# VHH binders against Tetrahedral aminopeptidase 4, part 24

Target 1, 336 residues: Tetrahedral aminopeptidase 4, of Pyrococcus horikoshii (o58468)
Amino acid sequence: MERIVKILREILEIPSPTGYTKEVMSYLEKFLKENEVNFYYTNKGALIAGNHPKPELVVIAHVDTLGAMVKEILPDGHLAFSRIGGLVLPTFEGEYCTIITRKGKKFRGTLLLRNPSAHVNREVGKKERKEENMYIRLDELVEKREDTEKLGIRPGDFIAFDPKFEYVNGFVKSHFLDDKASVAAILDLIIDMKDELEKYPVAFFFSPYEEVGHGGSAGYPPTTKELLVVDMGVVGEGVSGKETAVSIAAKDTTGPYDYDMTNRLIELAEENNIPYVVDVFPYYGSDGSAALRAGWDFRVALIGPGVHASHGMERTHVKGLLATKELIRAYIKWKG
Below, E stands for the ipSAE of ESMFold2; O stands for the ipSAE of OpenDDE; V2 stands for 0.75 times the mean of E and O plus 0.25 times the DockQ between their complexes.

## First folded at step 19 (VHH; framework vhh_nb_b201)

Design u03 (from s03 with K99Y; at its last read DockQ between E and O 0.91; V2 from the best seeds 0.00; counts 0 for: pae E 2.4 > 2)
Fold by OpenDDE, fold request of step 30:
Structure u03 (fold): chain B 336 residues (1-336), chain A 120 residues (1-120)
Amino acid sequence: as target 1 above (336 residues)
Amino acid sequence: QVQLQESGGGLVQAGGSLRLSCAASGFTFSKYAMGWYRQAPGKEREFVAIITRRGTTYYADSVEGRFTISRDNAKNTVYLQMNSLKPEDTAVYYCATWYTGFYWTPSDYWGQGTQVTVSS
């Protein structure tokens, strides 16, 4: 297993739904310390890392994932939930999950359709899945609300779904490759560049609130002139993305990305023989667009590994991950 | 306990030079960025210069080209060579350390400061 995939696996195994990113941040802290990279936290909880005292380029990726929150303890003791981010419910049905209480206790459960037994529900295979007709089956002996309350579970507790990681023929299959795949690419790059990183005016931004749309809205170094967003590339009908290549997004739903940065990224990909595609994402936003809408005055571009079945049972390829890493490297070095 | 002790300040005429020193103790000096702030009477403290653990430097625009920051890890000392001094450089100069190494983040520790006065 390639180092980048190993890193990816490690961070995928850490539950990090939006709003509960402390554990994954702890992982990053340890990682950065081990690689002698300085860092600090913004007030909001983003982690800024780098060794240059005045970074002008910021490379951003988000560590938060889709998830859910306990909305209500149902009369039978199981859990109603609210989605965190754009969780595609049908693709997570049957997935195991961890309920994390505010006191740090963890329980196990499963996302299911209410009345899921085919022997009593003839509509189990046809009914549209939505929050209102699904629930978390708690793996505890509960029969009433009070039973669950005694466990310490309450509304407001987080629900993290299992990633279901598998590595086959270079393919990385897992939930939450958006955007932990990019995080892994950045971390792997940091290992490569740790000794020379200080020479380049670059900082890394690990965003904890991308899935809810405001992660990239604040917290940048004041000297930021360019923001390179590293997020998932889109693989699917009507787009050019490939799991084996890095996508360079010319435009997404929020608008075109910076003309010059995008062109430079394309040129660098060509010059360095990095497999890439230029693409237009039809239904896509990023921390970059969040930053722009927040009023930040810097240029923004977006790249990322091609990810198939986004917000579902996702898949990418190690070639795409490595391509992404190399393009980030190329851009950093070019700017320096 | 972290200690930062500045020295080298004094009175100098415009166009003159001074060299400030800061002796550090109580932490692993070589692992952290060091630098200088200054505070003039009636003004807010302002960043002057920073040097990372590996020697990368950054200066405020107001002192760029005139001041030079350096460090000697063997002596746990950071220096500020100030040339072409101007009356507007008059201030108390504070030695500082950054655990983050980023100039815009708050310093973690400060010295007592040394007075620099530049006469017109």
Scores: ipSAE 0.862, ipTM 0.942, lowest interface PAE 0.5, mean pLDDT 96
Fold by ESMFold2, look of step 19:
Structure u03 (fold): chain B 336 residues (1-336), chain A 120 residues (1-120)
Amino acid sequence: as target 1 above (336 residues)
Amino acid sequence: QVQLQESGGGLVQAGGSLRLSCAASGFTFSKYAMGWYRQAPGKEREFVAIITRRGTTYYADSVEGRFTISRDNAKNTVYLQMNSLKPEDTAVYYCATWYTGFYWTPSDYWGQGTQVTVSS
């Protein structure tokens, strides 16, 4: 198993729904210390890493994932929930999850349609899945609200879904490859470059709020001029993306990416024999979108590994992960 | 316990030179970025220069090309060579440290300052 895939597995197993990224940030701190890379936190909890005192290029990926939050303890003691990010409910139906209290206690449950037994509910196969008609079945002996309250569960507790990692014939299957695949590519690159990283005017930005739209809105080093977003590349109808390549986004919902940065990325991929595609993403925003909307004066581009079935049970290929890592390396070295 | 002792300030005519020194003790000098900020009367403190643990330097635009920062890890000392001084460089100069390596983050330790006065 390649090192990039081992890193990806490790970070996938750490729950990080938006708003609850402390554990994955602790992993990053230890990783960065072991590799002698300096870091600090922004006020809203992003982690900025690098060894050059004038980072003009910021490479950003997000560590937060889709998830849910306890909205209400139901009369029977089970849980109503609210989605965190664009969680695709049919893809997560039946998944096991962990309820994480604000005091750090953990409980297990399952996401289900309300009244889920086929033998009493003839609508189970055809009812549209919505927050209002689904719930978290708690794996505790509870019959009423008070039973669940005694466990210490409260509205506002986080719900993290099992990622379900597998590695088969070079394919990585898991929830939350968006955007932990990109994070793994960056971390693997940091190992390769740690002794020379100070030569290049680059910092890495690990953002904690991308899935809710404001991760990239603030916190950049004052010297920043360019933002390279590393986020999933789309594999699907109407795009050219491949799980075995890095996608270079020419445009998304928030408009074209920077012309000169995008052309440079294409040229670097060709010069280094990196498998790539160029795509237009019809329903897509990123930390780069947030940065531009917040008024930062940056040139912005976006690349990332091709990911199939985004926001659901995702898949990518190690070749696409490696292609993404190599394109980041090439761009960093070009800037130096 | 931690001490940063600046020296080398004084009065100098425009166009002249000064060399500031900052002797450090009470911490592991080689693990910190070292640098300087300055504060003129009635103004906010401003960044001047930083040198990383491994010797990479960065300067404010106003001093680039005129000032040179260096460090001697064996002597636990950081230096600021200031050439082609201008009256606008008049300020108290403070030595500072950053474990993060980034000058815009809060410094971990700083000195009492040394006055630099540049006459026209």
Scores: ipSAE 0.567, ipTM 0.850, lowest interface PAE 2.2, mean pLDDT 94
ESMFold2 (binder alone), look of step 19: mean pLDDT 88; pTM 0.890
OpenDDE, look of step 19: ipSAE 0.807; ipTM 0.915
ESMFold2, fold request of step 30: ipSAE 0.444, 0.418, 0.530; ipTM 0.807, 0.787, 0.841
ESMFold2 (binder alone), fold request of step 30: mean pLDDT 86, 86, 86; pTM 0.872, 0.871, 0.871
OpenDDE, fold request of step 30: ipSAE 0.842, 0.862; ipTM 0.931, 0.942
ESMFold2, last read: ipSAE 0.472, 0.514, 0.501; ipTM 0.815, 0.833, 0.833
ESMFold2 (binder alone), last read: mean pLDDT 86, 86, 86; pTM 0.871, 0.873, 0.868
OpenDDE, last read: ipSAE 0.847, 0.859, 0.845; ipTM 0.932, 0.940, 0.931

Design u04 (from s03 with I50M; at its last look DockQ between E and O 0.83; V2 from the best seeds 0.00; counts 0 for: pae E 4.1 > 2)
Fold by OpenDDE, look of step 19:
Formats: structure tokens, C-alpha cells, sequence
Structure u04 (fold): chain B 336 residues (1-336), chain A 120 residues (1-120)
């Protein structure tokens, strides 16, 4: 297994739904310390890393994932939930999950349609999946609300779904490749460049709130002139993205990205023989968009590995991951 | 206990030079960024210069080109060579440490300061 995939697996295994990113941040801290990379936290909890005292380029990726929160303990002791981020419920039906209490206790469960037994529900295969008709089946002996309460589970507790990681023929299959794939690419790059990071005016921004739309809204180094967003490329109908290539987004739902940065990224991809596509995303926003809307005065571009089945049972390829890493490297070196 | 002791301050005429020194103790000097703040009367403390553990330097715009920060790890000392001094440079100068290595983050420690006065 390639190092970048190993890193990806490690961070995927850490539950990090938006709002509960303490564990994954701890992983990053350890990683950065081991690689002698300086870091600090913003007030919001973003992690900024780098060794240059005047970073002008910030490379940002988000560590937070889709998830859910306990909304209510149902009369039978199981859980009603609220989605965190754009969770596509049908693609998570049947997935195992961890309920994380405020006191740090963890329980197991499964996302299911209410009344899921086909032998008593003839509509089990036809009903639209929505929060109101789904629930978390708790893997505990509960029969009533009080039983669950005794366990310490309460509304407000986080629900993290299992990534279901598999690595086959270079393909990385997992939930939450958006955007832990890019995080892995950045971390792998940091290993490669750890001894020379101080030579380049770059910092890395690990965002914990992208899925809810405000992760990239604040907390940048004051010397930031450019923001390179590293998020997922889209693979699907009507777009050019490939799992084996890095996508360069000319535009997403929020508008076009910076003309010059985008062109430079394309040029660098060509010059360095990095497999890439230029794409226009129809239903897409990023931390870059959040930054721009927040009024930050810097140029923004967006790249990322091609990810198939986004916000569902996602897949990418090690070639795309490596392509992304190399493009980031090329851009950093070019700016330096 | 972390200790930072500044020295080298004094009175100098405009256009003159001073060299500040900061002797550090109580921590692994070579592992930390070092630098300087200054505070003029009635003004907020402002960043002046920083040098990373590996020797990369950063300066406030107001002192860029005139001040030079350096360090001697063998002596656990950081220096600030101040040339072409201006009356506006009059302030108490404080030695500081950064675990983060980022000048815009709060310093972890600072000294008692040394007075620098630049006369017209």
C-alpha cells in the first residue's frame, strides 16, 4: 500500500463529522510534530500548519465529514437523527455508525428505514428515504426511552458513520473521501517537503467546518495572497473528472475561480506531465467560496482528485491522489 | 523557568545604530523562534522582527531594510541590529519566543524590555 493511501486510511478511520473533529485534529497534531512542522489553532478550531514565517499561499482542505446528530430518543429507545451536511440518506442506509456522547462514551448503531422488515412492510423498497422515516437502530438492549437515557445517550450527541474503507487495484473506496482524500495528499506532500517547507511561503489550512459552509470563512494568515483549495473533483455525467487525475475547477456553483491561478495550475500540470482535467462543477461549493463570500482579499483556485459517487459510497484512485499531490507541489515550488 | 533578558538599549541620535541582545534560558533555545516586540508610550505593543529556529527572518514593514535579526544558538542569544534609527523607533523593546513560529500568533514568553530612545 502506497504511503498516501496508508495515511488516507488512517484519517478515514477517525470519526470526524462536522462539529466533532477533535480526534482527527489530534492525529494531525501528532503527524505535524513528527514531521517538525509548526502549527496553531484558530479560535474556530481550524489548524494552520507551516514553517514559513510569511506565508502568501495557503493550501486548504477540510477534515470534517458528513454525519448526523441525535435529535430524539424514540419511544422504543432507538434514535431519531438530524443530518450534518449533505448526507445522501439512501447511500448510507444499512451503514454502521458510532454514537458519541458528550461524555465521550461510544455506542454502535445502524441507519435504517423505520419498519425496515420486508416481511411486514411491502413498501420498504419504494419509500423515499428521509430523516423523518429513518432512524438509528441502537445496538443495545433497549425497549424504551429510559433505557437509552441510562446509557448516557442524549439529543445533541454525534453520529459518525463508518467509512467502509477498501483498497482494490489502486482504487480507494470509502465514505468521506470528500475531503479526507485531499487531506491525505497534503499530509503526504508535507512528508516529502518537510525539510524544505521553510523555503516556500506556504501554509496549510485544515478546515473543520466545510460541510456546513463556513470552514473557510476566517482564520487565514494575514499575509495570505492566494488560497489553493484542495477538495474533491467531481466524477460523473456532464463533467470531465477522472479518478486517475486531478481536477482543476474553472468554475463551480459560486462562480469562476481566479483566472490566473487556474491557468497557472493548468500550465504546471502540462509542464510536469500531471494527469489533469479542467472542469466546471454544476452543484459545488468550497471553503474557497466561503472565504470569498466572507470578504477575504486574495485569489482563489480549486483542485482535487476525482471522486466518484460524491457524498455517497465514494471512490477515487491512487493515481488521482498522487496527481493532486504533485500539482500542489508544483504550484508551491512555482510560487517560491 | 523561561527567562528572557534584553540588553543594548539606550539613547541614540537619529540615523544612528543600536544592537539589542536577548539572553534566553529555561528552554531549548534552538527549538523556538525568537523575536522582538516594541511598545511606544501610549501605543500598543507591535511586532518588530522574528527569526525561526532555522534562521528564516521576518520583519515588520516599518523596520524592513533597517533592522536585522539574528541568533546564536550556542549562546542562547537573539540579536536585533537596528540601523538608520528614527525617532519613531523610540520604544521599549521586548524579546519574545514563539513556539508556533508565526509572528501573528501570540508569543509564548517575553522579557522585561529595554528602552530605546532615538532623538531628533
Amino acid sequence: as target 1 above (336 residues)
Amino acid sequence: QVQLQESGGGLVQAGGSLRLSCAASGFTFSKYAMGWYRQAPGKEREFVAMITRRGTTYYADSVEGRFTISRDNAKNTVYLQMNSLKPEDTAVYYCATWKTGFYWTPSDYWGQGTQVTVSS
Scores: ipSAE 0.698, ipTM 0.875, lowest interface PAE 0.8, mean pLDDT 96
Fold by ESMFold2, look of step 19:
Structure u04 (fold): chain B 336 residues (1-336), chain A 120 residues (1-120)
Amino acid sequence: as target 1 above (336 residues)
Amino acid sequence: QVQLQESGGGLVQAGGSLRLSCAASGFTFSKYAMGWYRQAPGKEREFVAMITRRGTTYYADSVEGRFTISRDNAKNTVYLQMNSLKPEDTAVYYCATWKTGFYWTPSDYWGQGTQVTVSS
């Protein structure tokens, strides 16, 4: 198993639904310390890493994932939930999850349709999946609200879904490759470049709120001129993305990305024989979108590994992960 | 415990030179970026210069080309050579440290300051 895939597995195993990223940030702190890379936190908890005193390029990826939050304890002691981010309910039905209380206690459960037994409910195969007709079945002996309250579970507790990691013939299968795949590419690159990283005017921004739209809205070093977003590339009908290549986004829902940055990324991919595609993303926002909407005056571009079945049971290929890493390397070296 | 003692301030004519020193104790000097802020009366503090653990330097635009920061790890001392001084350089100059290595983050320790006054 390649180092980039080992790093990805480690990060995937750490729950990080938006709003609950402390554990994955602790992983990053240990990683950066071991590789002698300086870092600090922004006020809202993004982690900024780098060794150059004047970073002009910021490379940003997000560590937060889709998830859910306990909305209500039901009369039978099980849980109603509210989605965190754009969680697509049919793609998570049946997944195991962890309820994480505000005091740090952890409990197990499953996302299910209400009244889920096929032998009693003839509508289980037809009913549209919505928050109001689904719930979290708690793996505790509970029969009443009071039973669950005594466990210390309350509204506002986080619900983190199992990633279900597998690596087969170069394919990585898991929930939450958006955007932990990009984070892994950056971390693997940091290992490669740690002894020379201070020569390049770059910093890395690990964002904790992308899935809810404000991760990239603030917190940049004051010397920032360019933002390179590393986020999933789309594999699907109507786009060119491949699991074995890095996608370069020309445009998303917020409009075209910077023309000169995008052209330079294409040129670097060609010059370095990096497998790439150029795409237009019809339904896509990112930390770059957040930065643009917040009014930051710097150039923004987006790249990322091709990911199949986004926001669901995702898949990518190690070749796409490596292509993404190499394009980031090439752009950093071009800036210095 | 931690001490940062600035020295070398004083009164100087415009166009003159002055050399500030900052003697550090109570912490492992080589693990910190070192530098200087200044604060004129009624104004917010202003970044002046920084030198990283490895010797890379950075300057505010207002002083670049005129000021030089250096460090001597054997003596646990940071220096600021100030040339071509202008009246607008008049301020209290504070020695500062950063474990992060980034001057825009809060400093970990500050000194007492030394007054620099540049007369016309």
Scores: ipSAE 0.315, ipTM 0.708, lowest interface PAE 4.1, mean pLDDT 93
ESMFold2 (binder alone), look of step 19: mean pLDDT 87; pTM 0.878

## First folded at step 20 (VHH; framework vhh_nb_b201)

Design v01 (from u03 with I50V; at its last look DockQ between E and O 0.84; V2 from the best seeds 0.00; counts 0 for: pae E 4.1 > 2, SAP .68 > .668)
Fold by OpenDDE, look of step 20:
Structure v01 (fold): chain B 336 residues (1-336), chain A 120 residues (1-120)
Amino acid sequence: as target 1 above (336 residues)
Amino acid sequence: QVQLQESGGGLVQAGGSLRLSCAASGFTFSKYAMGWYRQAPGKEREFVAVITRRGTTYYADSVEGRFTISRDNAKNTVYLQMNSLKPEDTAVYYCATWYTGFYWTPSDYWGQGTQVTVSS
């Protein structure tokens, strides 16, 4: 297993739904310390890392994932939930999850359609999957609300779904490759560049609130002039993205990204023989767009590894991950 | 206990030079960025210079080209060589340290400061 995939697996195994990113941040802290990279936290909880005293380029990726929150304890003791982020419910049906209480207790459960037994529900295969007709089946002996309450579970508790990681023929299969794949690429790059990182005016921004649309809205170093967003590339109908290449997004739903940065990224990909595609994402926003809307005065570009089945049972390829890493490296070195 | 002790301040004529020193103790010096701030009477404290644990430097625009920050890890000391001093450089100069390495984040520790006065 390639180092970058190993890193990816490690961070995927850490539950980090938006709003509950302390564990993955702890992982990053340890990682950065081990690689002698300095870091600090913003008030909002973003992790900024780097060794240069005047970073002009910020490379941002988000560590938060889709998830859910306990909305209600149902009369039978199981859980109603609210989605965190754009969770595609049909693709998570049957997935195991962890319920995390505010006191740190963890329980197991499964996302299911209500009345999921085919022997008593003839419509089980036809019902539209939505929050109102789904629930978390708690793996505890509960029969009423009070039973669950005794366990310490309450509305407001987080629900983290299992990533279901598998590595086959270079393909990385897992939930939440958006955007832990990019995080892994950045971390792997940090290992490569740790000894020379201080020579380049770059900092890394690990965002904990991308999935809810405000992760990139604040917290940048005051010297920031450019923001390179590293998020998922889109693989699907109507786009050119590939799992084996890095996508350079010329535009997404929020608008075009910076013309000059985008062109430079394309040029660097060509010059360094990095497999890439230029693409237009039809239904896409990023921490970069969040920053722009927040009024930040810097240029923004977006790249990322091609990810298939986004917000569902996702897949990428190690070639795409490595391509992404190399393009980031190329851009950092070019700026320096 | 952490201590930062500045020295080397004094009175100097415009165009003159001073070298400030900051002796550090009570922490692993080599793991911290070191820097200098200054505060003139009636003004806010302002950034002057920073040096990372690996020796990369950054200066405020107002002092760039005139001041040089350096460090000696063996002596747990950071220096500020100030050349071509101007009356507007008159201030109390403070030594500071950052584990984060980023001077715009809160400093972990500060010294008591040393007075620098530049006469016309």
Scores: ipSAE 0.699, ipTM 0.878, lowest interface PAE 0.8, mean pLDDT 96
Fold by ESMFold2, look of step 20:
Structure v01 (fold): chain B 336 residues (1-336), chain A 120 residues (1-120)
Amino acid sequence: as target 1 above (336 residues)
Amino acid sequence: QVQLQESGGGLVQAGGSLRLSCAASGFTFSKYAMGWYRQAPGKEREFVAVITRRGTTYYADSVEGRFTISRDNAKNTVYLQMNSLKPEDTAVYYCATWYTGFYWTPSDYWGQGTQVTVSS
């Protein structure tokens, strides 16, 4: 197992639904200290890392994931939930999860359709999955709201889904490759570059609120001239993305990305024999979108590893992870 | 117990030179970036120069080419060599430290400052 995949496994095993990212940030602190990379937190809890005192390039990836939150305790003591981010309910149906109380106590459960038994519900295979007709079955002996209240579970508690990591013949399968795959590529690159990182005018931005649209809205070094977003590339119908390549996004919902940055990324991929594609993403926004909407005056581009089945049970290939890492390296060195 | 003591300020004629020193104690000097800020009367404190733990230097545009920052880890001292001084360089000069090395973040420690006055 390659080092980039080992790192990815480690961060996937740490739950980080948006709003509950302290554990994954603690992992990053330890990682950065071990590799002698300086860091600080923004007020919103993003982590800014780097050793150059005047970064002009910021490389951003997000550490938060899809998840859910306890909305109410149901009459039978089980839980109604509200989604965090664009959780694709059919692909999470049947997944095990952890309910995390505000006092830190943990409970187990399962995301299910209400009335889930096929032997009494003829519509179990057809019913559109919605928050209103699904619930979290709590793995406790509960029969009424009071039973669950006594456990200390309350509305507002987080629900984190199991990632289900596997590594098979170079493929990484897991929930939450968006965007932990990109984070892993950055962390693996940091190991490679730690003794020379001070030479390049770069900082890394690990954002905690991308899945809800405001992670990249604030907190950039004042010297920033370019933002390189590293977020998943799309594999699917109508795009060229591949699990074995890095995608360079020419345009997404937020309009074309910067012409000169995008051209440079393409040129660097070609010059360095990095497997890449150029795509237009019709239904896509990022921390870069948040930055531009907030009025930051810098150029933005987006790249990322090709990820199949985004926001669901995702898959990528180690070749795509490495291609993404190498394109980031090439862009950083070009700026130096 | 952490202390930064600036010295070397004074009155100098325009076009002249001064060398500021900052002696550090009470912390592990080699683990911090060191730098200089200045504040003229009635103006905001502004960044002048920084030197990283590993010796990389960066300067404000207004002083680049005229000022040189350096450090001596054996003596726990950072220096600012100021050449071709102008009246607009008149200010109190403060020594500062950053664990991060990022001049826009709050510094961990500040000195009391040393006055530099550049006469016409």
Scores: ipSAE 0.261, ipTM 0.692, lowest interface PAE 4.1, mean pLDDT 93
ESMFold2 (binder alone), look of step 20: mean pLDDT 84; pTM 0.859

Design v02 (from u03 with T100S; at its last fold request DockQ between E and O 0.86; V2 from the best seeds 0.00; counts 0 for: pae E 2.6 > 2)
Fold by OpenDDE, look of step 20:
Structure v02 (fold): chain B 336 residues (1-336), chain A 120 residues (1-120)
Amino acid sequence: as target 1 above (336 residues)
Amino acid sequence: QVQLQESGGGLVQAGGSLRLSCAASGFTFSKYAMGWYRQAPGKEREFVAIITRRGTTYYADSVEGRFTISRDNAKNTVYLQMNSLKPEDTAVYYCATWYSGFYWTPSDYWGQGTQVTVSS
């Protein structure tokens, strides 16, 4: 297993739904310390890392994932939930999950359609999957609300779904490759560049609130002139993205990204023989677009590894991950 | 316990030079950026210079080209060579340390300061 995939697996195994990122941040802290990269936290909880005292380029990726929150304890003791982020419910049906209480207790469960037994529900295969007709089946002996309450589970508790990681023929299969794949690429790059990182005016921004649309709205170094967003590339109908290449997004739903940065990224990809595609994402926003809307005065570009089945049972390829890493490296070195 | 002890301050004529030293103890020196602040009478404390753990430097515009920050990790000491001093440089100079390594972030620790006075 390639180092970058190993890193990816490690961070995927850490539950980090938006709003509950302390564990993955702890992983990053340890990682950065081990690689002698300094860092601090913003008030909002973003992790800013780097060894240059005055960074002008910020490379941002988000560590938070889709998830859910306990909305209600149902009369039978199981859980109603609210989605965190754009969770595609049909693709998570049957997935195992962890319920995390505010006191740190963890329980197991499964996302299911209500009345999921085919022997008593003839419509089980036809019902539209939505929050109102789904629930978390708690793996505890509960029969009423009070039973669950005794366990310490309450509305407001987080629900983290299992990533279901598998590595086959270079393909990385897992939930939440958006955007832990990019995080892994950045971390792997840090290992490569740790001894020379301070020579380049770059900082890394690990965002914990991208999935809810405000991670990239604040917290940047005041000297930031450029923001390179590293998020998922889109693989699907109507786009050019590939799992084996890094996508350079010329535009997404929020608008075009910076013309000059985008062109430079294309040039660097060509010059360094990095497999890439230029693409237009039809239904896409990023921390970069959040920053722009927030009124930040810097240029923004967006790249990332091609990810298939986004917000569902996702897949990428190690070639795409490595391509992403190399393009980030090329851009950092070019700016320096 | 963390200690930062400044030395080398004093009275100097305009155009003169001073070299400040800061001896650090109580933490892993090599893992921190080191630097200097100064505070003139009636003014707020301002950033002067920073040096990363590996020696990358950054200076305030007001001292750029005149001051040089350096460090000796073997001695757990950071230095500030101040040349071409001006009356406007008169201040208490404070040694500081950053784990973040970024000059705009709050320092983790600072010293008691050493007085630098530049006469006209």
Scores: ipSAE 0.866, ipTM 0.942, lowest interface PAE 0.5, mean pLDDT 96
Fold by ESMFold2, look of step 20:
Structure v02 (fold): chain B 336 residues (1-336), chain A 120 residues (1-120)
Amino acid sequence: as target 1 above (336 residues)
Amino acid sequence: QVQLQESGGGLVQAGGSLRLSCAASGFTFSKYAMGWYRQAPGKEREFVAIITRRGTTYYADSVEGRFTISRDNAKNTVYLQMNSLKPEDTAVYYCATWYSGFYWTPSDYWGQGTQVTVSS
């Protein structure tokens, strides 16, 4: 198993639904300390890492994931939920999850359709899956709201879904490759470059709120001129993306990315024999979108590993992870 | 107890030079980026220069090309060589430290300051 995949497994195993990223940030702190990379937190809790005193390039990836939050304790003691981010409910039906209380106590459950037994519900195979007709079945002996309240579970507690990691024939299968695959590529690159990072005017931005649209809105070094977003590339109909390549996004829902940065990324991929595609994403926004809407005067581009079945049970290939890492490396070195 | 002691300030004519020193004790000097802020009367403190633990430097635009920061880890001392001084450089100069390595983050320790006065 390649080092990049080992890193990816480790961060996938740490729950980080948007709003609950302290554990994954603790992992990053340890990682950065072990590799002699300086870091600090922004007020909003993003982690900025680097060794150059004038970072002009910021490479950003997000550490937060899709998830859910307890909305209501139901009359039978089980849980209604509200989605965090664009969680695709049919793909998460039947997944095991952890309810995390505000005091850190953890409970287990399962996301199910309400009245899920086929032997009494003839509509179980036909009913559209919505928050209103699904629930979290709590793995505790509960019969009424008071039973669950006594456990310390409250509205506002986080629900983190099991990632279900597998590595088979170079494929990584897991929930939450968006955007932990990109984070893994950056961390693997940091190991490669740690003794020379100070030569390049680069910092890394680990964003905690991308899935809800404001992770990249603030907190950049005052010297920043360019933002390279590393976020998943799309594999699907109408795009060229591949699990074995890095995608370069020319445009998404928020408009074209910077012309000169995008051209340079394409040229670097060709010059370094990095497998790549160029795509237009019809339904996509990023931390770069958040930065531009917030009024930052940056040139912004986006790249990332090709990910199949985004926001669901995702898959990518180690070749695409490595292609993404190498394109980041090439861009950092070109800027230096 | 942490101590940062600036020295080398004084009165100088425009176009002249001064060399500031900052002697540090009470912490592990080699783990910190070191640098200088300055504060003129009625103004906010402003960044002047930083040198990383490994010796990489960065300067405010207003002083680049005229000022040079250096460090001597064996003496736990950081220096600021100030050449081609202008009346606008008149300020109290403070030695500062950053464990983070970034000058825009809160400094960990800072000194008492040394006055630099540049007469026109």
Scores: ipSAE 0.584, ipTM 0.858, lowest interface PAE 2.1, mean pLDDT 94
ESMFold2 (binder alone), look of step 20: mean pLDDT 85; pTM 0.869
ESMFold2, fold request of step 21: ipSAE 0.480, 0.493, 0.509; ipTM 0.820, 0.824, 0.835
ESMFold2 (binder alone), fold request of step 21: mean pLDDT 86, 86, 85; pTM 0.871, 0.869, 0.868
OpenDDE, fold request of step 21: ipSAE 0.845, 0.841, 0.755; ipTM 0.932, 0.932, 0.892

